# Designs tried in a protein design chat: VHH binders against a8x493r558to705. Part 6

Target 1, 148 residues: a8x493r558to705
Amino acid sequence: QWLENALDMTNCRLLRVAGESKKNFVNDSPFLLINEASVYMLARHIDMDVQDILTRFRSNIVVRGLPPFIEDTAKRLSIENLEFEVVDKCTRCEMICVDPMTGEKDPSLLLALRDYRNKQKMTFGIYIRQSNFEPGQFVEAGSAVRFF
Key: E = the ipSAE of ESMFold2; O = the ipSAE of OpenDDE; V2 = 0.75 times the mean of E and O plus 0.25 times the DockQ between their complexes.

## First folded at step 1 (VHH)

Design s09 (framework vhh_vobarilizumab_d1; at its last look DockQ between E and O 0.01; V2 from the best seeds 0.00; counts 0 for: pae E 18.4 > 2, placed apart)
Fold by OpenDDE, look of step 2:
Structure s09 (fold): chain B 148 residues (1-148), chain A 122 residues (1-122)
Amino acid sequence: as target 1 above (148 residues)
Amino acid sequence: EVQLVESGGGLVQPGGSLRLSCAASGFTFSSYAMAWYRQAPGKGRELVAGISSGGSTSYADSVKGRFTISRDNAKNTLYLQMNSLRPEDTAVYYCAAGPSTYIGEVDSIDYWGQGTLVTVSS
């Protein structure tokens, strides 16, 4: 019933799930969701590659088709028939300064995030937890995503 | 406001035991993985033990068989039972909260406590 209050329902899709092509969320631990549009805005601000930022943010889930930063006010979301609650915002630390592939350190992203958030809490991305527990359910790239 | 408040630290002789507690507030405790980190003088902060939201545990090799991490979701409290303490266990112990995937990465931790000092000395 809360589906009627979706913040955005236009062409929002699951872009990537870390790990296997099909992902289940039977674990009670929260998953980190990143909005590609938000990354794009940040990328433009600091002149970094979107894929580089995504890699550094180490997200479990990436979504495409949402307005930027809509996730900052989201309380719930759905991926196909799976329902999730937003648990918290992801506080970013020095880890994002390290390229996980090369080990190179660049403080630019963290500094940019600080500036972008106006020296407020440096959050980017949200932790989500499945609220409807259905064993054996999977999502994959291309799955419909709705924010509420 | 998120708070993690450690307690239970102190001075203990080698072979002794301590029980650390971490009282959490300001976030959904039961949804997060929790961990104990420690930092000895002149050393970096290192993972001691972790526990997932589901209760799965992991330990540093140096503390396996001696330390036990546990949680009480009803009380929003994390525990670390430390037995057979050694001088090399001397450190400030920190309570940490984060996602299970990255609970062992110090820079990926979302929330930190202020720490409690554990000193093991004869």
Scores: ipSAE 0.000, ipTM 0.262, lowest interface PAE 13.4, mean pLDDT 84
Fold by ESMFold2, look of step 2:
Structure s09 (fold): chain B 148 residues (1-148), chain A 122 residues (1-122)
Amino acid sequence: as target 1 above (148 residues)
Amino acid sequence: EVQLVESGGGLVQPGGSLRLSCAASGFTFSSYAMAWYRQAPGKGRELVAGISSGGSTSYADSVKGRFTISRDNAKNTLYLQMNSLRPEDTAVYYCAAGPSTYIGEVDSIDYWGQGTLVTVSS
């Protein structure tokens, strides 16, 4: 209850949504959501630009306006009138060490995540799946997001 | 309460210089991309310059080589150094905070300042 209230009262907004996902989340494959604040938390301790970090995680959806890592406890969320269930956390592996443009490896991001997780499961981001059918509803940067 | 408070505007002659400041509070400044927008009378707001949280900069073509955007994360302050000012630079200048990917999209800005007037005239 406390968690729902705190999340619902933040000014959480959609930062980015991949192409086709911008308008409709109907397909059965879950979408990968990343919290921008969590990216900044990792970035504070590594020599890597936030945009490079975002591309290494390769998410469908990026949100802002939440405390870092609060998404780890989320069960549901909404983007405007679209409702979503959290399906799972996204386990990360050495592929996030690879620069998507050059193929070069830099372990600093994975090591920062490992240090944050304190050797627990290496998750970053959450998989979500739409739970209500709202044809014609669109989302874009700035769309309101609420976590529950 | 989020605040973006611009200062440093004023009247300046063509060819002169001004330095704008934007004091930020109420949010984690170092985590946001920041931008300067401007609005001339009767026109929409246009992006002047942006700076990512990591320090990468971009500029409108009309100000490249004359304006420099910078940030001081320790002071939660955004700056715009404006050199070689021209009458067409006359506008209200707004501080803006938002995501790096969308800092150039006016409708995606999270927070706006109230503006500082810059007038370039003889």
Scores: ipSAE 0.000, ipTM 0.105, lowest interface PAE 18.4, mean pLDDT 77
Fold by ESMFold2-Fast, scan of step 1:
Structure s09 (fold): chain B 148 residues (1-148), chain A 122 residues (1-122)
Amino acid sequence: as target 1 above (148 residues)
Amino acid sequence: EVQLVESGGGLVQPGGSLRLSCAASGFTFSSYAMAWYRQAPGKGRELVAGISSGGSTSYADSVKGRFTISRDNAKNTLYLQMNSLRPEDTAVYYCAAGPSTYIGEVDSIDYWGQGTLVTVSS
């Protein structure tokens, strides 16, 4: 594990960027980052479609190419030449119980997440904040990502 | 041939508004980040506003809240709406195209327009 963290994960890329792309990339609110591999692990255990989980979790940024849940230990990351700090873990609540397309309520995902994680807090994903600010910087799909 | 053709520059009074347009041709406009740079007399070129291929925007602190950058990919056109203009906004404004992740420095830019003069004076 520590060796994997020490090596350059050249396959780690931004898969998706949403939310902030509608307004701007430079703001005071942190971004919610989800690791695709972590979603696959959760999907496997609760027998739910990966895309349904991603939609319900409302992530801003999805990364690919990392081991599951390695993001839980990260303190900082870079996307190309942009630097980010991890400010908190995302605790999930009733919002993931509502189907955003139909509005139907189903508590099963939240209950399954609680049971699967066996944690006091039902965390999934991390909040990140840009630590260097310069006009003209953007995060895009395909950008290289490094975790520290 | 790559072309970026600016229009809309001119003389306006302080507090006035002006809209700049940039017509792009000869490259895949929708794949590029686009920017407006300006150069005041005796100064270097500086970033005014940028917009990514996905529509995310970025502004220099001096223009934030007054200027709005936008793009129309169907028309291959970039816009800059300038409100509450000040004498210090007087400059030649350049349309610029660059890499999708960074357009914050002159050296990051792939293509430049010829510029359009904006003069804010009474």
Scores: ipSAE 0.203, ipTM 0.695, lowest interface PAE 3.2, mean pLDDT 79
ESMFold2 (binder alone), look of step 2: mean pLDDT 85; pTM 0.863

Design s10 (framework vhh_8k46_1)
Fold by ESMFold2-Fast, scan of step 1:
Structure s10 (fold): chain B 148 residues (1-148), chain A 123 residues (1-123)
Amino acid sequence: as target 1 above (148 residues)
Amino acid sequence: AVQLQASGGGFVQPGGSLRLSCAASGFTFSSYAMGWFRQAPGKEREFVSAISGSGGSTYYADSVKGRFTISRDNSKNTVYLQMNSLRAEDTATYYCAASDSYEIGTVTEYDYWGQGTQVTVSS
């Protein structure tokens, strides 16, 4: 049932925005965006807690209401009236193997990404950069997100 | 000015329950993750539980999982920690904290801290 929800793109909303990105996005530094539906798909594949995966991925922005992995093919997106270009995909390294609460290492998440997605690069999430400047904009949880 | 006011601590017998509250002001509450941390005498501050800004994601330390429940009411700018089946080892000063980072399971990700509320579990 969560897949039906993720397929309704009119309900795509910003779930989380970290730090200074809430005030005014600058176009000289990329932000890391993760699609919650993609995390749910990975979690089901590896039998891991969705919340643990989200914590390990350390994204700036989390979106909800999209089909799984649609972000992989996106070239542009908007959050309210701010416009962004996709700069690159995020390649994951061994840091996602470290439990942020205990410090214990477990390679299973990185190995699962290699098995599940690809064998050349273990990508999850996209880097985005603001493509227009609109002074005074502030984004927060619940903001509308649209992909192109 | 950011302010976090923790309350609800007190004395309780082993097996008892307490509900902690943290009232927040001075920032857009729903945009911040909220966490609970505790510190026992002579020990370092440790993670207890955290909740995302929307309330859609929750995290728990292994020692409290299944016994404690974190929740928030964004209309009241308040985060709660329901503590059930309390043990002597849960005796500590409990702190609430706010973070605008997604990495909400670690002390270093929290920029704003409230004053503590003391929880004592003893017969």
Scores: ipSAE 0.000, ipTM 0.128, lowest interface PAE 13.8, mean pLDDT 73

Design s11 (framework vhh_gocatamig_d2)
Fold by ESMFold2-Fast, scan of step 1:
Structure s11 (fold): chain B 148 residues (1-148), chain A 123 residues (1-123)
Amino acid sequence: as target 1 above (148 residues)
Amino acid sequence: EVQLVESGGGLVQPGGSLTLSCAASGSIFSINALAWYRQAPGKKRELVAGITSGGSTVYMDSVKGRFTISRDNAKNSVYLQMNSLRAEDTAVYYCAAIEVTSLYTDSGQYDYWGQGTLVTVSS
């Protein structure tokens, strides 16, 4: 793996947090993080808008300013002064085939992901868990993100 | 964080047009999807049209080609342009929002709902 040191990138910013403009990471459940650049790469191979892919992937956190799929090698990250550890990669299942508006199934996104990344590796995104508990801290779009 | 208020409903003759507006009391920039639902007398609530933050749209078969959904993030609003209205379009129309992507499934799992606006199509 070629990126095991801190990524000190000026353009690495929190793009959005689903559910609200600000997020309190007091919950014990892992959060799903998606890299915007990775979505753009997948979008080039399928007939679907970037935002529609993000909607189907059900991402909690979206970051920008990183090379595609760099998140697959990350061990930890920080958002402002909050620290997170990467607990696993997100393996995608048939839920991404369900249209969020109608509930109808279309397997095309899952099949495209399988073919794009490897037939037995349908992973996209990472699960992260807060490693330092500082209650009452919030992050919002534009917050600085650093990967380690 | 947002409150949805519908407007534009009313009485219209068959073949007429109406534009429904849904205004949010806060920013809709972070809202992943917005939808119009309707509930006709004696029927269950059903999806009429939806629009994602990326601009993709979905319509129920019976309104395809007649209705158009659009959103304006700068005005914190979503619209439903209804043309060639039919008696069977008579219903209370509701604006709904999905902010958290993990809550997709049915009308009951939207994050925010408006109070509804009545559309009556009759002679």
Scores: ipSAE 0.000, ipTM 0.100, lowest interface PAE 18.1, mean pLDDT 69

Design s12 (framework vhh_8k46_1)
Fold by ESMFold2-Fast, scan of step 1:
Structure s12 (fold): chain B 148 residues (1-148), chain A 124 residues (1-124)
Amino acid sequence: as target 1 above (148 residues)
Amino acid sequence: AVQLQASGGGFVQPGGSLRLSCAASGFTFSDYAMGWFRQAPGKEREFVSAISGSGGSTYYADSVKGRFTISRDNSKNTVYLQMNSLRAEDTATYYCAAEYSTIEVTGDRSYDYWGQGTQVTVSS
């Protein structure tokens, strides 16, 4: 299985380590953003619980009430008065196959994502960075989000 | 249930120091970023300082930078705010807050937990 590809595993670990250095707070390091509507579409395709997928994706920010996959074509977004740029798409690897509560492996999610993306890069979610970063600002739950 | 208990406030003269503490329970503390906010009478709530779940990143409002220091002890489920060189303008009720590592950013949902405030009064 391509799940056993050491190169994909190495790339995923490096991206995750870099992305995990910052949490919850607006700063000039990238945050991982996931759109809940996009997760609902994937969940329906593979008949998996939305919350399980969200937990496995380990995002920093989850947005709700937006069209599915609007994040795939976004270049900028705002959260309240804070502005962000999209710096990259998040490529998924075997980490999403591990249940974070039990540690059990199930390749179904990654295989379904590969099929859903028609064998293209298995991207889901985007990395965002605050434009004109100022220390002391942070993102609050319940804030309004707009994509540009 | 989730509980956040702030303490350490009091009366102090300008130039003095206070250390605030916030004891947390009911959640996995290290998975949450912790912040301090304050609100003076007739003013909106303002951000003071924040610290990441690991303690590796700290953030400060410009008004307190260089005077206040935030820290945490994950073994004790506690976050601290060391306040030095206090000024009359620092007079406010100080609140601690916890935010999950994953933020839901919508008008319908909030993942903020807020504790009971502790009053800080700086006067001569």
Scores: ipSAE 0.000, ipTM 0.215, lowest interface PAE 10.5, mean pLDDT 71

Design s13 (framework vhh_7pa5_2)
Fold by ESMFold2-Fast, scan of step 1:
Order: sequence, then structure tokens, then C-alpha cells
Structure s13 (fold): chain B 148 residues (1-148), chain A 126 residues (1-126)
Amino acid sequence: as target 1 above (148 residues)
Amino acid sequence: QVQLVESGGGMVQPGGSLRLSCAASGFTFSSYAMSWVRRAPGKGPEWVSTISGSGGSTSYADSVKGRFTISRDNAKNTLYLQMNSLKPEDTALYYCAKDTSYLGEVKSIYDSFDYWGQGTQVTVSS
């Protein structure tokens, strides 16, 4: 159980939801969450555009305003009134080596991630699942996010 | 029950100084390296400095080297950042972060943090 004073709660917001501006979650469908701060840290290491990394990582949800890699230790989170449990860390494979616009294959991102995340292998991001679902609830950009 | 509480932020003019403090509780403070990380408005987070569990080893980002000094008082469970010759580009929210290791010598320092404080705001402006 995390304490609220261990996190920067005032600036933690949902930055992006892939595919749709509003998204309804279901209990048995895990979603990939990426922390923007963590992407910025990786981008500085490999001199790659943040948006290119996010596109290659195929994230469903992007959050901002949290310290980098705080998501790696999270057990639960909330987005507004929706509660989520963390079910696993996302281990990356060769799909992040493919440019989604051109189809060109370059292993540089996967190799850089391996070298950068020496204590956590090639994990980046977390899989989350909504723990309580009520009809009519959805999340959108700007929604408040809390990690536990 | 791990808590990291930053203080000492505020507004200061260019060339001024501030001393940040981080009060730690809920773990054996001297057993872990500690770091300062900052986030400027509209930018990603930037690692600033790390100090080993004993205080015997320190490291700094090139942007602050020679101006900032990290230190710790293990008897008081407190981490410090002395910031001198402050510049407008130092304006950021400053976080205290607990490393998972004693030495802080890991290749990926950014992956080593398991707890973070709420941050304290530093604004450098005329």
C-alpha cells in the first residue's frame, strides 16, 4: 500500500488514450499503460523522438506528471473514479523494431532498451485491468491519475 | 510506510541560492543511495544528483556540476541539495528519490528508484 505523500499527485494526468479520445474499460481486458516521464528518460538515452517511441510501444494509455519508472512499483491505480489493478509488467519484443509508417526494421530501440534497463530486462510499461466496472464510465485526456 | 517529504523550494532571483531538504522515514536511510530529479514545465524529468548510502560517493548532471552540492545526514534521515548560482533554466519541480541500492552505481540510475517524494517547486525569475 502506497502513501499519497510518496507521489506527486497535483500534476498527475492522463495524457493520451490510444484509438479514441474517450475509452470505456472492461474487467477482463488488460490495457498497456506507459508513463510519459519514463519515455522521456529513455528518449534522452537513445536520442529518439518521444512520439516515435510511444508509437512503437503501442501504448493504450499514456500518463504524465509522475516521476520516471514509478509505474514499475505500482500495484493499483485510479483514473478519476475508475479503479485498476496492475497485472504485469510489459516485456518488449521485436515489434518495437518496426517503423509503423514505413515497415522498416531497425533493432536499435530494443537493443537500447535492453542496455538501458539492465536491472529490469526489457520491460517498459505495465498492464492494467479495471477492478470495478460500472456502465457509463469512461476516461479521457486530462483525467486525474493516482498510483498505489 | 515509506515517506519522503521535500521542503526548501521557493522563488529566487538569478544568481541566488536555495537549500532543499528531504525528510525520509519508514526505511533504513543509511542503507540506500538517494537522488534528486527535477521536472521543468513542459519538459521531461532530468536526473540532477545521486549520493551513496554512506555519503562517500556523489555524482551530478553536467548542467548543475559546480553549482549544486548533494549531501546527507544519516543521523537525521535527511537528504539535502544546496543550489548556488541559480539560473532561470533551473526552474522545476524537484523530487527526492530513494534508490533500490546502497551504492547508486548502477548503469541505469533512473530504473533504481522505488519511492519518490511529492516534489518541491523552485522558481528562478527576476
Scores: ipSAE 0.000, ipTM 0.109, lowest interface PAE 18.4, mean pLDDT 72

Design s14 (framework vhh_vobarilizumab_d1)
Fold by ESMFold2-Fast, scan of step 1:
Parts: C-alpha cells; sequence; structure tokens
Structure s14 (fold): chain B 148 residues (1-148), chain A 123 residues (1-123)
C-alpha cells in the first residue's frame, strides 16, 4: 500500500461525486472546474498530452485564457450572469491513474502531480457551486469567465 | 509583440506603502486589459487587481480598499498602489496583459506575462 501512503487517498469520494456532475445542475452536486493554462503547466512537467490529462481529471468545466493557477486562490467566479462560489479544491486520487478508454492503470500522472506540488496536498482544479441557483440553467462554451 | 517589465518591489515594514509599475513595450492597442497577480511561496497565482482598457477596475477581496490599480494608456504603463501592507501581502507580483483578467469557457486567448517583482513585508 505504498501508493496509498504516498498519494494521500483521503478525498476520492468527493472526486467521484464531482465527476458525476454535469454542466446542468443535478442533486446540488458541485461542478469541477479546471483551468486549461494550469493543465498546460502540468503537461510540460510530465510531457503528457493536455487532452489526456483533461480526460483523466474528469472536469465538468474547462476555462481558457486565464493565468495558470488563478483558480487556486479564487473565492468566487462568474460565468456570464451566473455566480459561483468556490467550495473546495479538488484533491486527486487513484481515479486519474485509470485510462477511461482501456481501463489500464498508470500512476505516472498522480506521481507527477505530487512532485509538481512539492509534496503538498495533491490538488488540481476547484469545486464550484452556483450561488444564485436556478434549476435548468446551463454553462455554454464561449461564455465569459471572471475570477474574484 | 508585447514585453512587460515590472518594478517597484522591495522590503517594507507592516503598514507601509509601495507603488509597483509595469512598463509595456509594443502597440498600445495590443494591451487591451491589464492585471496584477501575485504568488506567495506554496500558493498558486492570485488575481490581485484588474483594469480594462476603458479604466474599469476589479479587486480581490483580500486587497480591496488597500490597493489601487491604474493605467496610463499614453505611456503604456500599469500601476499598483499598495497601502497598509501586511505580512500576508508578501509575494512575487506579476503584470499581465490581454485576456488575463477575463477568460472564456473553451475559448483560446493570447496571454502575456511579465517576469515579476518581489514584495516582502517584514513583520
Amino acid sequence: as target 1 above (148 residues)
Amino acid sequence: EVQLVESGGGLVQPGGSLRLSCAASGSIFSINAMAWYRQAPGKGRELVAGITSGGSTSYADSVKGRFTISRDNAKNTLYLQMNSLRPEDTAVYYCAADHTVIGTVEAIHEEYWGQGTLVTVSS
């Protein structure tokens, strides 16, 4: 169980719940937001395809055109007229080690994240919840995003 | 072609003030929106303040009321006036241009970053 000890598997349940959430609002589940610029930084460290990392991270929302890791310190954001609060940072676990197409397991991404974060908590991405909730509203591609 | 050069960082005591400058080279029209970001050791980059080409400003809650962002479009220069500095303001401060203040879902934008200027607030 060296991997469990090395990777701190405490938050796998939250990652699975977030992965089940969609761009539409279901069961008050938070959305998992990933910043593409942050993924590019990690991809350079591991020499892995950005799209493969995004697929393994199982994000609900991908934002672009923002500085790397701006999401790590954000408390709120807006997407057009929708307002969101940051609920928590996403702690990664063995779920990102599994190729979603083949089911093959490779710990490389999780170990690279551990190294990249300098042995801090292995967070990547944020969980967000709509603060002005109204059922049936959707996040659309091309919508303007601003962090506060 | 845009190059950003930050200056004005340094060591200051708590309660002190610093004024950061960011000099941009290249076309004034290439600098649409500007922002100041900071990164403290062990943390990700935080948006501190943003300003649009028209002068509309935004601030992180942690600095609102203490920091003032401004720009001189004729001089291609961005400023951050920092008052009532606290130890938690200690960070490398970065100047950023283009779409760094506002992003989009699944859109591609061009981003420009400066090299940063260190601010230390000794407690």
Scores: ipSAE 0.016, ipTM 0.343, lowest interface PAE 7.0, mean pLDDT 70

Design s15 (framework vhh_lunsekimig_d3; at its last look DockQ between E and O 0.11; V2 from the best seeds 0.00; counts 0 for: pae O 9.2 > 2, unsure alone 63.1 < 65, placed apart)
Fold by ESMFold2, look of step 2:
Structure s15 (fold): chain B 148 residues (1-148), chain A 123 residues (1-123)
Amino acid sequence: as target 1 above (148 residues)
Amino acid sequence: EVQLVESGGGVVQPGGSLRLSCAASGFTFSSYALYWYRQAAGIERELIASIYSGGSTNYVDSVKGRFTISRDNSENTMYLQMNSLRAEDTGLYYCATPEYTGEVTDIKYEDYWGQGTLVTVSS
């Protein structure tokens, strides 16, 4: 299984969660997770600040410390003792091309994604849903993350 | 040749302050996110703060309001101002910046790391 091949990913960390710490995602709508490394790889093809790109993807959760695009093959993950299943990949549309501060449209991001996916379905990020209840545990920036 | 060199660590009493520096060379400093990690004895290295190229910052809850990350792109230096230090802040502090290599099907992710600077908070 790919988990056994990813054992050296022990430094994967939560960079950001929707505004502040959360104790429990059970019964919530699926959350959108973005891998920071995947954003950097995408950004190599356009002249745009990585934080601006992250904002356009409108993710709930951002992680770092793992290889780009490895999230595309993940089945589940843990954040601390909270366990999540991957529900689906997130298909992207033209809304990611709108600067949320200025309203300006720039198709570069969607075009870069299209080129990176080699004309496959334009997905970026994964939807996750919590699968267990863990009393007393919460997630915040810096929380340990493991992919499986 | 990417180099990251931490400095400013030392011994301080609880409640005191220290400012850490991370001097960077060998890459376009202003284009990259930078991170501070902390490692206490017997604990895995933990991310504590980040700053993006545009100046946006993030902190773990245990340091919010006490630590301030900043960058000076003209000096190629990142800083961590640490105030109201506590015994649990003792550890090695590392700066890091990301690196990505490989092909689309075999992309590898590695951080460049400094050698660390020791902070000891003791009464």
Scores: ipSAE 0.102, ipTM 0.529, lowest interface PAE 6.3, mean pLDDT 76
Fold by ESMFold2-Fast, scan of step 1:
Structure s15 (fold): chain B 148 residues (1-148), chain A 123 residues (1-123)
Amino acid sequence: as target 1 above (148 residues)
Amino acid sequence: EVQLVESGGGVVQPGGSLRLSCAASGFTFSSYALYWYRQAAGIERELIASIYSGGSTNYVDSVKGRFTISRDNSENTMYLQMNSLRAEDTGLYYCATPEYTGEVTDIKYEDYWGQGTLVTVSS
């Protein structure tokens, strides 16, 4: 495989992060959160559109208005009155190299991520899990985000 | 109005130590996470250390074991103790708090409903 040869990788594992409903979270279902400011920093390093990177990263939640890479050091965050714990960092794999419309393979994004984030283990984004039991609460566009 | 005032910078020899202070006002200090950033000439600002309201800390790999972040909620002050300083640590050091309230711009549940776990082992 071309990507295995380029990166010295023999496997790639992607975890399921689906929510219970379109606007609700459940305590045992982790979600993938990405910071838009961090994507803009990566985009400056690579000849690729920000929206293409966002589409390839396939996150559940995108946040903005925060310093780039603030998510890398987070242990907890809130979205409105909902509390979340950080479960793990997201290690990126060959899935981000495949154009979702054409199926074309291009290692550029993964290689740029490895180069730009060297010593950060190709991580980009965080897995989060809801830590409070508040029935009827949900996340939507415009919801305020704070890191603790 | 949120105000943060840094102090404690200076010139030291390699292997030396410095303690930076960040005096804060205009917000409920004990309730917020606090950050140290650094910026070298021609390089983007980098987050190097964080301390959360509960006292937990995180560091970028290049400073782990050398730098210690701490907070004094009674004095509304955050500190960065820097030991074993290297030439690469040269730069402007800024403190920050989430005066920046971020917001959710996108949320996607449908793309992951019923997808399960994906494993790729070969071509």
Scores: ipSAE 0.157, ipTM 0.608, lowest interface PAE 3.4, mean pLDDT 70
Fold by OpenDDE, look of step 2:
Structure s15 (fold): chain B 148 residues (1-148), chain A 123 residues (1-123)
Amino acid sequence: as target 1 above (148 residues)
Amino acid sequence: EVQLVESGGGVVQPGGSLRLSCAASGFTFSSYALYWYRQAAGIERELIASIYSGGSTNYVDSVKGRFTISRDNSENTMYLQMNSLRAEDTGLYYCATPEYTGEVTDIKYEDYWGQGTLVTVSS
């Protein structure tokens, strides 16, 4: 019923779900959501490839069509008929310096993030947890996303 | 570069059928949802059908039971089978997938669009 207060974002979509095309979020563990627009902003700022950053951020969910960094103030979101609560911001650490495919370490992204955040708290992305539960429900890339 | 190219439009009588195609390139086709939009004269563009990466589909009520969206990931092509066409189905049909564009100071959030294919249903 809180969906009526959704932000006016008509083109917000789920870009991808890590691991599988259909994702069930029934687990108690939070999922890491990344806003592609935020990554885009960061990428442009530091002259890095968006896909490289996304890979390094190791998100479970990537959303497209949201204003950059809107997730930083979001409390809830919906993906289609699934509702989520924001449980925390993702504090980034040395993990993002490691290429998950090659294992190579490059501190540039972390340093860039630090600078981009004006040496404030180095958060990027949010942890979300499903707040409604419907058995057999899944989300897929392309699913409508609304932030609240 | 993402490209979407629609085809298959034409003139058909009421009750007839058409099959639209959307050839896609420039992205991992199988990983993204795809959409069919249409725009009738004097009316804003409307979403009519969606197919997600897992193959699930959604339709607006006006086309349910008549239109079928499908995808062939091996060919990077999405289809719209349109049966029992009506005059009100007339319009320009667009294939779409989510998009980010613009500069750092002015990012735009909209779908990639093809050029569209015209469907005309008339007796």
Scores: ipSAE 0.009, ipTM 0.253, lowest interface PAE 9.2, mean pLDDT 82
ESMFold2 (binder alone), look of step 2: mean pLDDT 77; pTM 0.753

Design s17 (framework vhh_8k46_1)
Fold by ESMFold2-Fast, scan of step 1:
Structure s17 (fold): chain B 148 residues (1-148), chain A 129 residues (1-129)
Amino acid sequence: as target 1 above (148 residues)
Amino acid sequence: AVQLQASGGGFVQPGGSLRLSCAASGFTFSSYAMGWFRQAPGKEREFVSAISGSGGSTYYADSVKGRFTISRDNSKNTVYLQMNSLRAEDTATYYCAAGSPDYTGTVSEIRWESEYDYWGQGTQVTVSS
């Protein structure tokens, strides 16, 4: 708890959950989580709209109220009473260069990731999997999120 | 071109042993961490074991600790996985992978697929009576 206070992570909230997954996170496939603050940092570097970046990244879950890129170091998290393990980072490919509305190709986002992250791997976001089973659980926008 | 060729899989009875090999070419082998991952039908790929470029550090999934041993021979550009006390749940296609030359992550991070730049096609291991 004192670590959350020291790092100012006490106000982390769920911003978005894709469709039916908001009622059932029990799945064989992991869910893709993106930190909104990290998107804002990338958006400043590239001068691209945050909404366009989020759409191109195709995340299942978006969280708000965390420091940028803190999710890269997370090992587990909770949303309300649901517990999740971080299973990998999301490596990005050329699909993020395609505007899903127009089909127009723009390499700027992938190039910005390469340059901004200064890494050979183009990672952005984390894959998570529910580690406990809580039948009948419901999560929604505004639900509390804690990272460990 | 970078190539990773895994071999040594096959059929084995529960309690048996197999040794997998991964022959690497096209990069400076000793500068890369090497990992083994496995995937059973209908399941996601999971971490098994990894070894640092020098061979000085090894890492294991909890499910294989004490049963599997990873090693490497940098003079032969080959990494090995010695699998003892095999169980039915070890049945999977086993993949070898080469980690980034600039990898500086923690022990937990070496278990992540995103830390690996190059992947082989895999070798099938079937543990059944």
Scores: ipSAE 0.000, ipTM 0.253, lowest interface PAE 15.8, mean pLDDT 77

